# Designs tried in a protein design chat: VH-VL binders against c1abc3. Part 23

Target 1, 185 residues: c1abc3
Amino acid sequence: MAAGVQGESVARNYAEALLVLARKADDAEGWGALLRQVADAINNDVNLSRFLESPRIAAEQKSVVLSKALGDKVPHLFLRFLQQLVKNRRQMLIPAIATEYETLRDAASGIVHARVTVARETGDEEAKMIAERLSKATGKTVVPHFAVDPSILGGVVVRVGDTVMDGSLRRKLGMLRRRMGGTRA
Short names: E, the ipSAE of ESMFold2; O, the ipSAE of OpenDDE; V2, 0.75 times the mean of E and O plus 0.25 times the DockQ between their complexes.

## First folded at step 6 (VH-VL; framework fv_recibokibart)

Design m4 (at its last look DockQ between E and O 0.62; V2 from the best seeds 0.78)
Fold by OpenDDE, look of step 6:
Structure m4 (fold): chain C 185 residues (1-185), chain A 122 residues (1-122), chain B 108 residues (1-108)
Amino acid sequence: as target 1 above (185 residues)
Amino acid sequence: QVQLVQSGAEVKKPGASVKVSCKASGYTFTDYWMHWAKQAPGQGLEWIGEIDPSGGSTNYNQKFQGRVTMTRDTSISTAYMELSRLRSDDTAVYYCARDSDFWSGEGYFDYWGQGTLVTVSS
Amino acid sequence: QIVLTQSPGTLSLSPGERATLSCRASQSVSSSYLHWYQQKPGQAPRLWIYDASSRATGIPDRFSGSGSGTDFTLTISRLEPEDFATYYCQQYGRSPLTFGQGTKLEIK
């Protein structure tokens, strides 16, 4: 579920808060993994999703279920964190929070997530080359997330945060057309 | 100054219920989790459970699950622990304890009530 | 649950001596989640050491905490008469929260 802009901001705030907790516990990686697991469960388990999003079910009841389900399987304060989300009716932001958490965590480690749009499905070797090239270009470890869009015709479009690098064939052709059209006028 | 003042000693029969109160002062009551602990005579400490600042979430030790209920009255900055179906081994001093600041990632009991003796006897 | 085992159960020492109290966890506990409390007879426990090695407010310098993983230690460099009490370690890492059985430090 894609959170709106406001939801994204809220998710980031919670992610920051969780990262503080996780760092205090000296286990930012472990806590992130747990959060991802919960997020995946929400996304993949229809019954769980319906349960958590149901306004007919009291927050207290949801909290109890979380307590019973997770119990001693997760860090105590991690459980509390989830319960706080439920209390604030923000439990459906957990997937977004997980994504933001990973972004924040990795940023602290010099890891950058990049959305890479390609015209066709990339193989493993090509994906690796792209990752390496981006890492070299940025001076950071880049984790590419690939999306296929045939409309770019070729090349790659890379988004890192608010920065877009468009190396697509579509863009190049567009520039050529403009140059040709300008000569006819 | 942070203070937790608990209700007085209780004497109960087996099968009865007891409700212990913990009145907080000197801090924002609704900002901190509250814990309860049990200490049998001459024994160590046992964690009973916790309640969130709003009273909407509780986590209980499984040992007490089904018999313990924790609540809060924010209007009078008071936390409650009710223990039902009392038995002789429930005889103990019960403590409320303030949790540290959750959002700071801290996790300890920084202030304690004076304790409430609950005696269960036939 | 995480079981905390304290040793020794009773420690008899004289004022001026060094005291070493051990707390062993059944599984690894982050130092941020290991704490010590002092309790005197007829009184409530008091936070003494938090985060394995940080002294609570008002706690004398003669008290120190150390350790990581599964082994933690509370040390009193020079015992004062007021230090004789029972000390409990506590873990806050996983539910249920648990305490050690305590070490009673008594006057020899």
Scores: ipSAE 0.875, ipTM 0.966, lowest interface PAE 0.5, mean pLDDT 93
Fold by ESMFold2, look of step 6:
Structure m4 (fold): chain C 185 residues (1-185), chain A 122 residues (1-122), chain B 108 residues (1-108)
Amino acid sequence: as target 1 above (185 residues)
Amino acid sequence: QVQLVQSGAEVKKPGASVKVSCKASGYTFTDYWMHWAKQAPGQGLEWIGEIDPSGGSTNYNQKFQGRVTMTRDTSISTAYMELSRLRSDDTAVYYCARDSDFWSGEGYFDYWGQGTLVTVSS
Amino acid sequence: QIVLTQSPGTLSLSPGERATLSCRASQSVSSSYLHWYQQKPGQAPRLWIYDASSRATGIPDRFSGSGSGTDFTLTISRLEPEDFATYYCQQYGRSPLTFGQGTKLEIK
């Protein structure tokens, strides 16, 4: 679930702490993948979500279930981190923590996520071209996330981060928009 | 001065249970997880499991799952390990050991109890 | 389960000699999770080296640890009489936490 502003601050703090631990393990990418898997399980399994959220189940019992399910499959301190969240009653923030962790890890690697809205579905080759153009425009490695909105007049709408786009970035993205609009299979 | 003091030696018959205690002093008991390890005569060390004294959460080595129960009493800073359905190969010295600080990210056993000999014989 | 294999099983040396103790893991272990303990007969283990290479408090400079990945070593540059003991490596990376079977360092 999406967290409010207060929950987002708490989730970021836990994500920062986890990234420190994961770097000490020399596996920031692997720990991020594990956290995403746990987050997806919470979002996709209604019985797991209800179990973890239930105030009728003791935190210790939730920890035992995590230990039995994950103990031999994940780094030991990763399991201990999840158990710390359960102890603090923050386990429902795990999806938000995963998102913040991915943002923090990518920022350190020079990776930027872009929301790319198109008028119609894109093929794999077009997606790669858009990512290449956005990466040149931003000077960073861009990971595009595509959405389709037929109501736009045509072409491409791009949002990169939360920063107000400056004129040079808008000009470079404007050129990308024209190229996408003029090229279709 | 961190100190872990364990209960005295035990002699048990097969099928019985044993409960070993580990009393902590010289630090805040609830801030550090406690581990238990087994050392059979002339053998190496084998990890049994761990407990969070603050909340009571446990992680067990699957080899001991179903026979081991770890508990604690925070009012007297004491951890316990109970091993049930004893058999002759449970004869060993059992140690408690304190974990390092979780947030250090290291994980080592910096202080150990003196050990408790448990002998299982018919 | 990560198996730690120590070699040799027994190492017979005299005071003044150099000792090299090996610990091999069945899969990669971060050096932050690889530790060494010393144990003398009738005593509890004592933390000796942590994080593969950091000496615990009060451990003499003649002890050094090194290694990464699957291969770790404990080296004693000049053996003293009090160094004859059994040494265990331990991994904290994955449950179950495991120890090597030990290297017994005995006087020749």
Scores: ipSAE 0.804, ipTM 0.916, lowest interface PAE 0.7, mean pLDDT 86
ESMFold2 (binder alone), look of step 6: mean pLDDT 93; pTM 0.951

## First folded at step 7 (VH-VL; framework fv_recibokibart)

Design n1 (at its last look DockQ between E and O 0.71; V2 from the best seeds 0.81)
Fold by ESMFold2, look of step 7:
Structure n1 (fold): chain C 185 residues (1-185), chain A 122 residues (1-122), chain B 108 residues (1-108)
Amino acid sequence: as target 1 above (185 residues)
Amino acid sequence: QVQLVQSGAEVKKPGASVKVSCKASGYTFTDYWMHWAKQAPGQGLEWIGEIDPSGGSTNYNQKFQGRVTMTRDTSISTAYMELSRLRSDDTAVYYCARDSDFWSGEPYFDYWGQGTLVTVSS
Amino acid sequence: QIVLTQSPGTLSLSPGERATLSCRASQSVSSSYLHWYQQKPGQAPRLWIYDASSRATGIPDRFSGSGSGTDFTLTISRLEPEDFATYYCQQYARSPLTFGQGTKLEIK
């Protein structure tokens, strides 16, 4: 599900709560991977999505299905967290919660995500070079997420996390735009 | 002042069902999950499952799936555990136990009922 | 399921002695999910140590818990007569939640 401004705030609150639980389990990364798997299942399985979304199915019944499907396959408190979302009718936010969780986890580890818009598809070597230059400019490990927008003149437009880039970062990225070779062959 | 008071001892024949009650007092019943555990004579403890009294959600040990049903009545702050198709190895003391605060991330069973002896004999 | 193996099964000691009770998990368990309970004959279990090392309310400081990963220990520095009971470890990491088989601490 796509989040509005209100939905992002709610999703971040749940992601913060889950991260606390996952850290007490000593497995913030593993719980994040589990949450992403559940989110992907919701996004890619129409029958699961319809089941979880349906107001005609009681929250208790959805919770029982989660318990039977996941009970011995995930940490117990991870299951309880999903059941809490169902009780609160927030289970359709799970994809947004997964995204917020990943952002929070990576921020604590010095990793940031950048949205990188290019005029044409970027090859693996150019992507690596962009990541390295963004990391140098921000002082953090940058994981770029590329999108193609042919309507830009050329080069690269970068958004780092939810924040606007400063002028120093824009200058360094201007150099990358001039060097970017685009899609190979 | 938290107290969990269970129903009295039961004697049942194989194939019957038993329903044990656990009445809570001294706290807000719907704020804490309730667990059930089995202790056969001279043996250790075995987790049966848990219920959220506020929403009725349950999680069961797979060993008891299909034979156990946990319910509650929030108007009298009482949890129930029903075990069906009883057999001789179901003879045990059954306990209810309160879960701690979910959001602490360190859940444990902080208060226990006194136990209910269920005897299954032919 | 996560199997908790307690050793020894029975520990015979005298008041004043130090007791060491072991709990070994079949796979790693976060200390936040490892707990100890005391049970006397004819009584319900009582929470004793939570989070591997934190004493429950009212538990004397002669009781201490330690350990991580797969190996956990409950130590009683100087036994008193009321300490003779059965002690169970419990994991809350994975369904089904499980208990060790118990260590009976009995008077020599």
Scores: ipSAE 0.810, ipTM 0.919, lowest interface PAE 0.7, mean pLDDT 86
Fold by OpenDDE, look of step 7:
Structure n1 (fold): chain C 185 residues (1-185), chain A 122 residues (1-122), chain B 108 residues (1-108)
Amino acid sequence: as target 1 above (185 residues)
Amino acid sequence: QVQLVQSGAEVKKPGASVKVSCKASGYTFTDYWMHWAKQAPGQGLEWIGEIDPSGGSTNYNQKFQGRVTMTRDTSISTAYMELSRLRSDDTAVYYCARDSDFWSGEPYFDYWGQGTLVTVSS
Amino acid sequence: QIVLTQSPGTLSLSPGERATLSCRASQSVSSSYLHWYQQKPGQAPRLWIYDASSRATGIPDRFSGSGSGTDFTLTISRLEPEDFATYYCQQYARSPLTFGQGTKLEIK
């Protein structure tokens, strides 16, 4: 379930807090990976999800389970962080927090995630080329996430955060139509 | 000023339970985690466990798991540690210690109680 | 668990001398999660150095902490009579939290 705008803001705040702890631990990547694992478990394990979502189960009980399950397998403050989420009834934001954490972490490392929409599935070589071109254009390391939308007819639409670069054939054709007195595409 | 004042010395028999209190003052009790540590006579420090500010979450050293219970009474700013099924090797001074601010990323014991001697003897 | 080994177990020195205390971790520990405490007989431990190298409030500048990874050091540049105590290192990286066995600094 997509966390509403408010949920996203909350998730980002927690992600920032966790990143501070992780950086102090000199292991921002490791902590991010752990968080992703927890997020994936929540998303893929129905029993875990039900357990964490259940209002009938006290936060304290959930916290105990986390302690028992993770214990000395994770950094101490990482466990505590998760327990705080449970305490605040924010445990279901963990997937969103994981995403925000990765975004923040990568941004700090000069890595930018871009959503790249293409008209057809791209091969590995084409994907690599797109990634390289975007990286060169932005001066950052761009990690493309591809989506296929035939309606763009060709070219690429790139989204980085709130910025959209539409280099699609659809857009170009629309512009031509408008110049020729045609209707908006 | 931050102060942690612990309950007085206890003498117990093997198999009994002991509950040590730690009264906090000089700060917002519900904002900080509380730790407990054990120090046997002439020995070093051993971490027992911790309890979150609300008392809802605890993490125990596995060595004490099943025998230790940590609680808090926020109304009187007091933390408790109960140790059950006492044995002779439980004879030690027990300390409560305040954890520093978790969210600031400063994880250390900044203030300590004066300690409580617990003697387990037949 | 992370084992912290302190050396030496006992250090006998005179006032005015330099003291060097070692704390070795069984695995790498971030400096932010390595701390030192001082304890005098009959007293509770007191935070002394935090984050491997930061002095707690009120701690004299003759005390310094250093180190990274698995090796940490507490140094007293010039010993004062009040410095003779037991010093413990502590890690806050992994559960269970653990202390070194301590170094007893005694007067020669």
Scores: ipSAE 0.873, ipTM 0.963, lowest interface PAE 0.5, mean pLDDT 93
ESMFold2 (binder alone), look of step 7: mean pLDDT 93; pTM 0.946

Design n2 (at its last look DockQ between E and O 0.72; V2 from the best seeds 0.81)
Fold by ESMFold2, look of step 7:
Structure n2 (fold): chain C 185 residues (1-185), chain A 122 residues (1-122), chain B 108 residues (1-108)
Amino acid sequence: as target 1 above (185 residues)
Amino acid sequence: QVQLVQSGAEVKKPGASVKVSCKASGYTFTDYWMHWAKQAPGQGLEWIGEIDPSSGSTNYNQKFQGRVTMTRDTSISTAYMELSRLRSDDTAVYYCARDSDFWSGEGYFDYWGQGTLVTVSS
Amino acid sequence: QIVLTQSPGTLSLSPGERATLSCRASQSVSSSYLHWYQQKPGQAPRLWIYDASSRATGIPDRFSGSGSGTDFTLTISRLEPEDFATYYCQQYARSPLTFGQGTKLEIK
C-alpha cells in the first residue's frame, strides 16, 4: 500500500504530528514500534486490510474495533491518533506514515536506513558484514533492508534514503565483493 | 461561555437503567471529545469513558464495558451516558467533562458539567 | 492500569502555612500528561495544574506543581482560606484514564 507523491506529503504531515505526541510522551522509539506493528498487521492480514479499507463499514465501527483491540495496550493518544486517521479516511496510509515517522525519528539520532539490493540471497553472516561496512563507510548506524534482484548479475546496489551511492560506498562494496568471491551477490 | 449542563438527579431501582444528558454550549460541540466520570459518595473520581461527538466513536474503561453506552445528538449539542443493570454501588454523582483539543497535543478536562446524582435504592 | 496514589489522604493545616501534596504513579508518566484538579464540596472538579507544572487560567502564583517519572508534587506556598478543598491528580497517558484518590486539605 504505497502512497503517491501527494499521499507521501500527507503521510509525512501525520508522521510529524505523531512524533510531536510521542516526544511529549518521552517515547518516540516506543510509539514508532507500535505504529510499525499496526502497519505490518495491515500489510500482512488481508481481513484487517479489507475491513479498514471498506467504504461500507462506518468509521465509527472501525474505531470501535481499534478501541477494543488496542485500548488498554497502547498509549491513549496513540489510539486517538489512529481513530483520527479513520475519521479522516486516512487509515490506509498507516504504512507510509510509519515509514515517514521512522525517517524523521532517525534523522535526529544518526541512524540511516539503507536499501541493499543483492543478486542472490545473503546469509546472516554476510548481511551482518554488509551492515557493519556500510556503517563504517557512512559514519552512521546503518539499518539495512535487503532485497534480491538477480538482474544485477553479481553486484550490490545500495540506496541510502533518496541519495545515490557515493564513491566511498562503492569502494567499500568492492572490498566486500572480493570477500564474497567476486561473482557472488 | 463554555457551559456543560447536565440533566437532573435520578432515583432508580436495582436492575434498571439510567441515561444522563450533558448539553454543551459556547463552542463547536463536534470539535472536542466528551468524557464521563463517576464519583461515589465521599469517594474520588473514576473515569468511565469518552465519545467523539463528530463520529460517535467511543473508548470505555474496561470496568464499565458491557454496561455503559455513550451516545450523542449533534442537532442539539447533547452527549448521553447510559448505565444499565444498576446496582447499589452505582449510586454516585456522574460528570461530563470536555477534553482539550487533540491537535494541540494536550490532554486534560478543561470544562465540567455540574454533575448528576444517581441514587440506586431497593 | 496506572494507579495514582496520593498522600496524605487528609492534610490539616492553618491559613498561612505551606502545603505539600504528593502523587505517586505505579509506572512512569510523562509530565505532559499529569494534571491536578481542585474540587470543593458540592461542586465539579476544576482544572488547576496541567502538564505537571503549568497553572490553569486564573490560578494564583502560590500554587506550583513539580515532578517527573513516578513522583509528582503540588505545593501551596501560603495557604489562603479558599484553598481548602480536595485535590486530585490525573494521568492522561494510558487508558483507562485514572485519578488519584484525592488529598483533602482541611482547615485546622
Scores: ipSAE 0.789, ipTM 0.915, lowest interface PAE 0.8, mean pLDDT 86
Fold by OpenDDE, look of step 7:
Structure n2 (fold): chain C 185 residues (1-185), chain A 122 residues (1-122), chain B 108 residues (1-108)
Amino acid sequence: as target 1 above (185 residues)
Amino acid sequence: QVQLVQSGAEVKKPGASVKVSCKASGYTFTDYWMHWAKQAPGQGLEWIGEIDPSSGSTNYNQKFQGRVTMTRDTSISTAYMELSRLRSDDTAVYYCARDSDFWSGEGYFDYWGQGTLVTVSS
Amino acid sequence: QIVLTQSPGTLSLSPGERATLSCRASQSVSSSYLHWYQQKPGQAPRLWIYDASSRATGIPDRFSGSGSGTDFTLTISRLEPEDFATYYCQQYARSPLTFGQGTKLEIK
């Protein structure tokens, strides 16, 4: 479930808080991985999702289950963090928090995530080339996430945060049409 | 000033239960987790568990799992630790201790109760 | 669980001497999660050093903490009579939270 705009803001705040804790633990990467695992479990385990989402189950009971399940398997304050989410009835934001955490963590490490839209499925070599070019252009390590949209006809559309770089053939053709007095495609 | 005041000494028989109280003052009781620790005579410290006074959420040392119950009464800023099925090796001084602020990433016990001696004898 | 081993078990020194107490962890512990407590007979423990090297409020500057990874040290540069006590290290990294067995600093 796509967290509404408000949910995204809340998720980011928790992600920031968690990152502070994780850095203090000198293990931002490890904590992120753990959070992703929890997020994946929520997304893939229907019983777990139902359990965590159920308003009929008290937060305290959910917290106990987390304690028993994770216990000594995770850092102590990581467990506490999850229990805080449960306390605040924000446990279903864990997937969103995981995503935001990764974004924040990587940004701090000079890693940028980019959504790359292509007209057709790209091979491994092409994907690598795109990643390298984007990294060179930005001066950062870019991790591309590819999506296929035939409607762009060719080229690439790159989104980094709120910034969009449209190098698509569709855009180019549209510009030509406008110059020739044609309608906006 | 932050103060943690514990209940008085207890003498129990094996198999009985004991409930120790810890009254907090000088701070917002619900803002800090409360820990409990055990110290057998002449021995070191052992962590029993913790409770979030705001939610009642608990985390226990597995060693005490099934025998320990931590609760709180927020109306009187008091935490409780109950230990059941007592045995001779449960003879110890039990301490409550306030946790540091969670969101700051701190993780130490900044204030301690005076301790409660629990003696288990036949 | 993370086991903290303190050494020596007993340290006999005289006032004015330097004391060095060791705490070794069975696995790496962030400095932020390693703390020291002082305990005198018949009293509750008291936070002494937090985050491996930060002195708690009211703790004299003759006390210092250092270390990282698995090895941590509490140092008293010049012992005062009131410093003779038992010192415990404690880790907050993983459950269960654990303490060292303590080092008893006694007067020679």
Scores: ipSAE 0.883, ipTM 0.966, lowest interface PAE 0.5, mean pLDDT 93
ESMFold2 (binder alone), look of step 7: mean pLDDT 94; pTM 0.953

Design n3 (at its last fold request DockQ between E and O 0.74; V2 from the best seeds 0.82)
Fold by ESMFold2, fold request of step 9:
Structure n3 (fold): chain C 185 residues (1-185), chain A 122 residues (1-122), chain B 108 residues (1-108)
Amino acid sequence: as target 1 above (185 residues)
Amino acid sequence: QVQLVQSGAEVKKPGASVKVSCKASGYTFTDYWMHWAKQAPGQGLEWIGEIDPSSGSTNYNQKFQGRVTMTRDTSISTAYMELSRLRSDDTAVYYCARDSDFWSGEPYFDYWGQGTLVTVSS
Amino acid sequence: QIVLTQSPGTLSLSPGERATLSCRASQSVSSSYLHWYQQKPGQAPRLWIYDASSRATGIPDRFSGSGSGTDFTLTISRLEPEDFATYYCQQYGRSPLTFGQGTKLEIK
């Protein structure tokens, strides 16, 4: 039983709560950007990550440091939300919470994000056509995030959320690639 | 039946410290943050800071940072605010106030203590 | 710091008249974070209006709040003797939390 699955459910609950607060602030976009900035800081600053993760540092002390660093720079309820995460020992989930927040916000707008793994680099026009075809297939506006993996030998793997699309979608995408000639000449 | 009852008036010399208490009743003390505010004679209200009684976490108005310490004793449902290195312009009534439900997303101060007069004079 | 400037500083009116109290913020504040408190001499403040326009429990419907962005208003449609007090606006949007300097509503 994967701990990551339980962590994703917890992260979604916090993301839902933050989105409610952000909507009352009339700034769901701005709070999302702030959350992503904090998530990126945790991922990219080893000293910050070690500080936040350390069991030797009391949650109260971590909370006070956040207050001193951010108190006059972010919305007050955003700071209180971060302090709640620290109190619950969930601050290391902030990157996952940011991803869930972005997914929830985009889903409310009819937008979904998809990981699209392709065998070869795609140009801007081909990427746009793939997004349009995925959008038609799903009934939503799809924002693709491309990765190149030559080991899939000309196939396409699409992941939307935690769902991996099967070979029937591969058939639809295969028809798209045939119409495009397979590669840009 | 929420009540916040504060400690009595105090007279202090410049340079001393004062510790004001706020005893809560009629609700679960650890479920709501507690705020402190200052009102100098004839003046408006100034926010000092807040404390989470459950964790002890605090946020202070930067103006008071370094001179204020907020604590609590959950066994007697009491919050404390200590102000150090007192000066004459610290003469004021100090209020505790309960935060409303944070998760409502529209927090405000829904209950206030009766106030504690602190006088700083030589 | 978000500065809340209330006007007028003192408003002298008679019972039965309409009162309009203004609160201007130095930068935008979500209506959800703008609140009004009433304070009478020798008493603690009391929550009066929250989220710019919602009356606290037991507050008469002659009180109404409105506004958004930087400009907020508390209106009393017909003053009663018990309404004469000082009214403070408060913002909860950014630290430090701040109050306006107050509008003293006094009987003429």
Scores: ipSAE 0.821, ipTM 0.922, lowest interface PAE 0.7, mean pLDDT 86
Fold by OpenDDE, fold request of step 9:
Structure n3 (fold): chain C 185 residues (1-185), chain A 122 residues (1-122), chain B 108 residues (1-108)
Amino acid sequence: as target 1 above (185 residues)
Amino acid sequence: QVQLVQSGAEVKKPGASVKVSCKASGYTFTDYWMHWAKQAPGQGLEWIGEIDPSSGSTNYNQKFQGRVTMTRDTSISTAYMELSRLRSDDTAVYYCARDSDFWSGEPYFDYWGQGTLVTVSS
Amino acid sequence: QIVLTQSPGTLSLSPGERATLSCRASQSVSSSYLHWYQQKPGQAPRLWIYDASSRATGIPDRFSGSGSGTDFTLTISRLEPEDFATYYCQQYGRSPLTFGQGTKLEIK
């Protein structure tokens, strides 16, 4: 379930908090990787997701399971972080938190993730070109994540954080229509 | 001032259980994790486990897992450690200790109880 | 588990002398997760140094902590009579949390 806007904000806050902890541990990359692994487990293991999502299971019980499963396999404060999520009934945000964490971490390293919507599947060369152009435009290393939406008719829609650049044919056509309609009035 | 006051000394038989209490004052009990440590006579410190008083979440040292139960009563700001199936090597002073702020990323034991002597003898 | 080995086990010195206590970890520990405690006979441990090099509240400046990775040191520049105690290092990086076996600082 795509975390609503509110969920995204919460996820970002937790990601920021985790990044602070990870930096204190001098292992921002390692903690991010662990978080991603947990996120993937939640997404891919139906039993785990059901367990964590179940309101019938007390937070304390979930916490115990986490403790037993991860225990000495992860940094102590990382485990506590997960337990805090459980305490606050935010454990299902872990995948979103993982994504936000990576975004934040990479941003600190000059890497920016961009969502790129295209009307049709792009080839490898085209994808590379888009990445390069975006990188050049932003002055940062851009990692594009492509999504296909035929409704844009052509061009590209790029989202970087809260900024959207709509270079789609749909938008262009819409603007033309408005201009043409304005001349009839 | 932050204070942790533990229950008095206990004498138990092998196989019995002991429950040690730690009453916290001078701070918000639920805002800090509580740790328990063991110190055998003339020996060093051993971490037993921890509890989040706000949620009851616990993490135990595997060495004590299955025999230790940590609980809390938030109404009286008291943490409890119960150790079951006692044996002679459980004879030790047991300490509760407050964890520092978790979110700062710099956790340590900033305040300690006075300790509780538990003697296990036949 | 992370094993912390302290050396020496016993350190016999006189007031006014310099004391150097070592704590070695079996694996790398962040400085933010390495702490020192002082314990006197019949008393509970007390936080002494945190984050490898930060003095706890009320700790005299003659105490200093240093180190990174696997090697950490507690130094007392000039021993006072009240400094004679057992010192324990602790790691907070991985479960279970662990302590060193302690260094007993005694009067020569």
Scores: ipSAE 0.880, ipTM 0.965, lowest interface PAE 0.5, mean pLDDT 93
ESMFold2, look of step 7: ipSAE 0.809; ipTM 0.915
ESMFold2 (binder alone), look of step 7: mean pLDDT 92; pTM 0.939
OpenDDE, look of step 7: ipSAE 0.878; ipTM 0.962
ESMFold2, look of step 8: ipSAE 0.803; ipTM 0.916
ESMFold2 (binder alone), look of step 8: mean pLDDT 92; pTM 0.939
OpenDDE, look of step 8: ipSAE 0.870; ipTM 0.962
ESMFold2, fold request of step 9: ipSAE 0.797, 0.809; ipTM 0.912, 0.918
ESMFold2 (binder alone), fold request of step 9: mean pLDDT 92, 92, 92; pTM 0.940, 0.939, 0.939
OpenDDE, fold request of step 9: ipSAE 0.880, 0.877; ipTM 0.965, 0.964

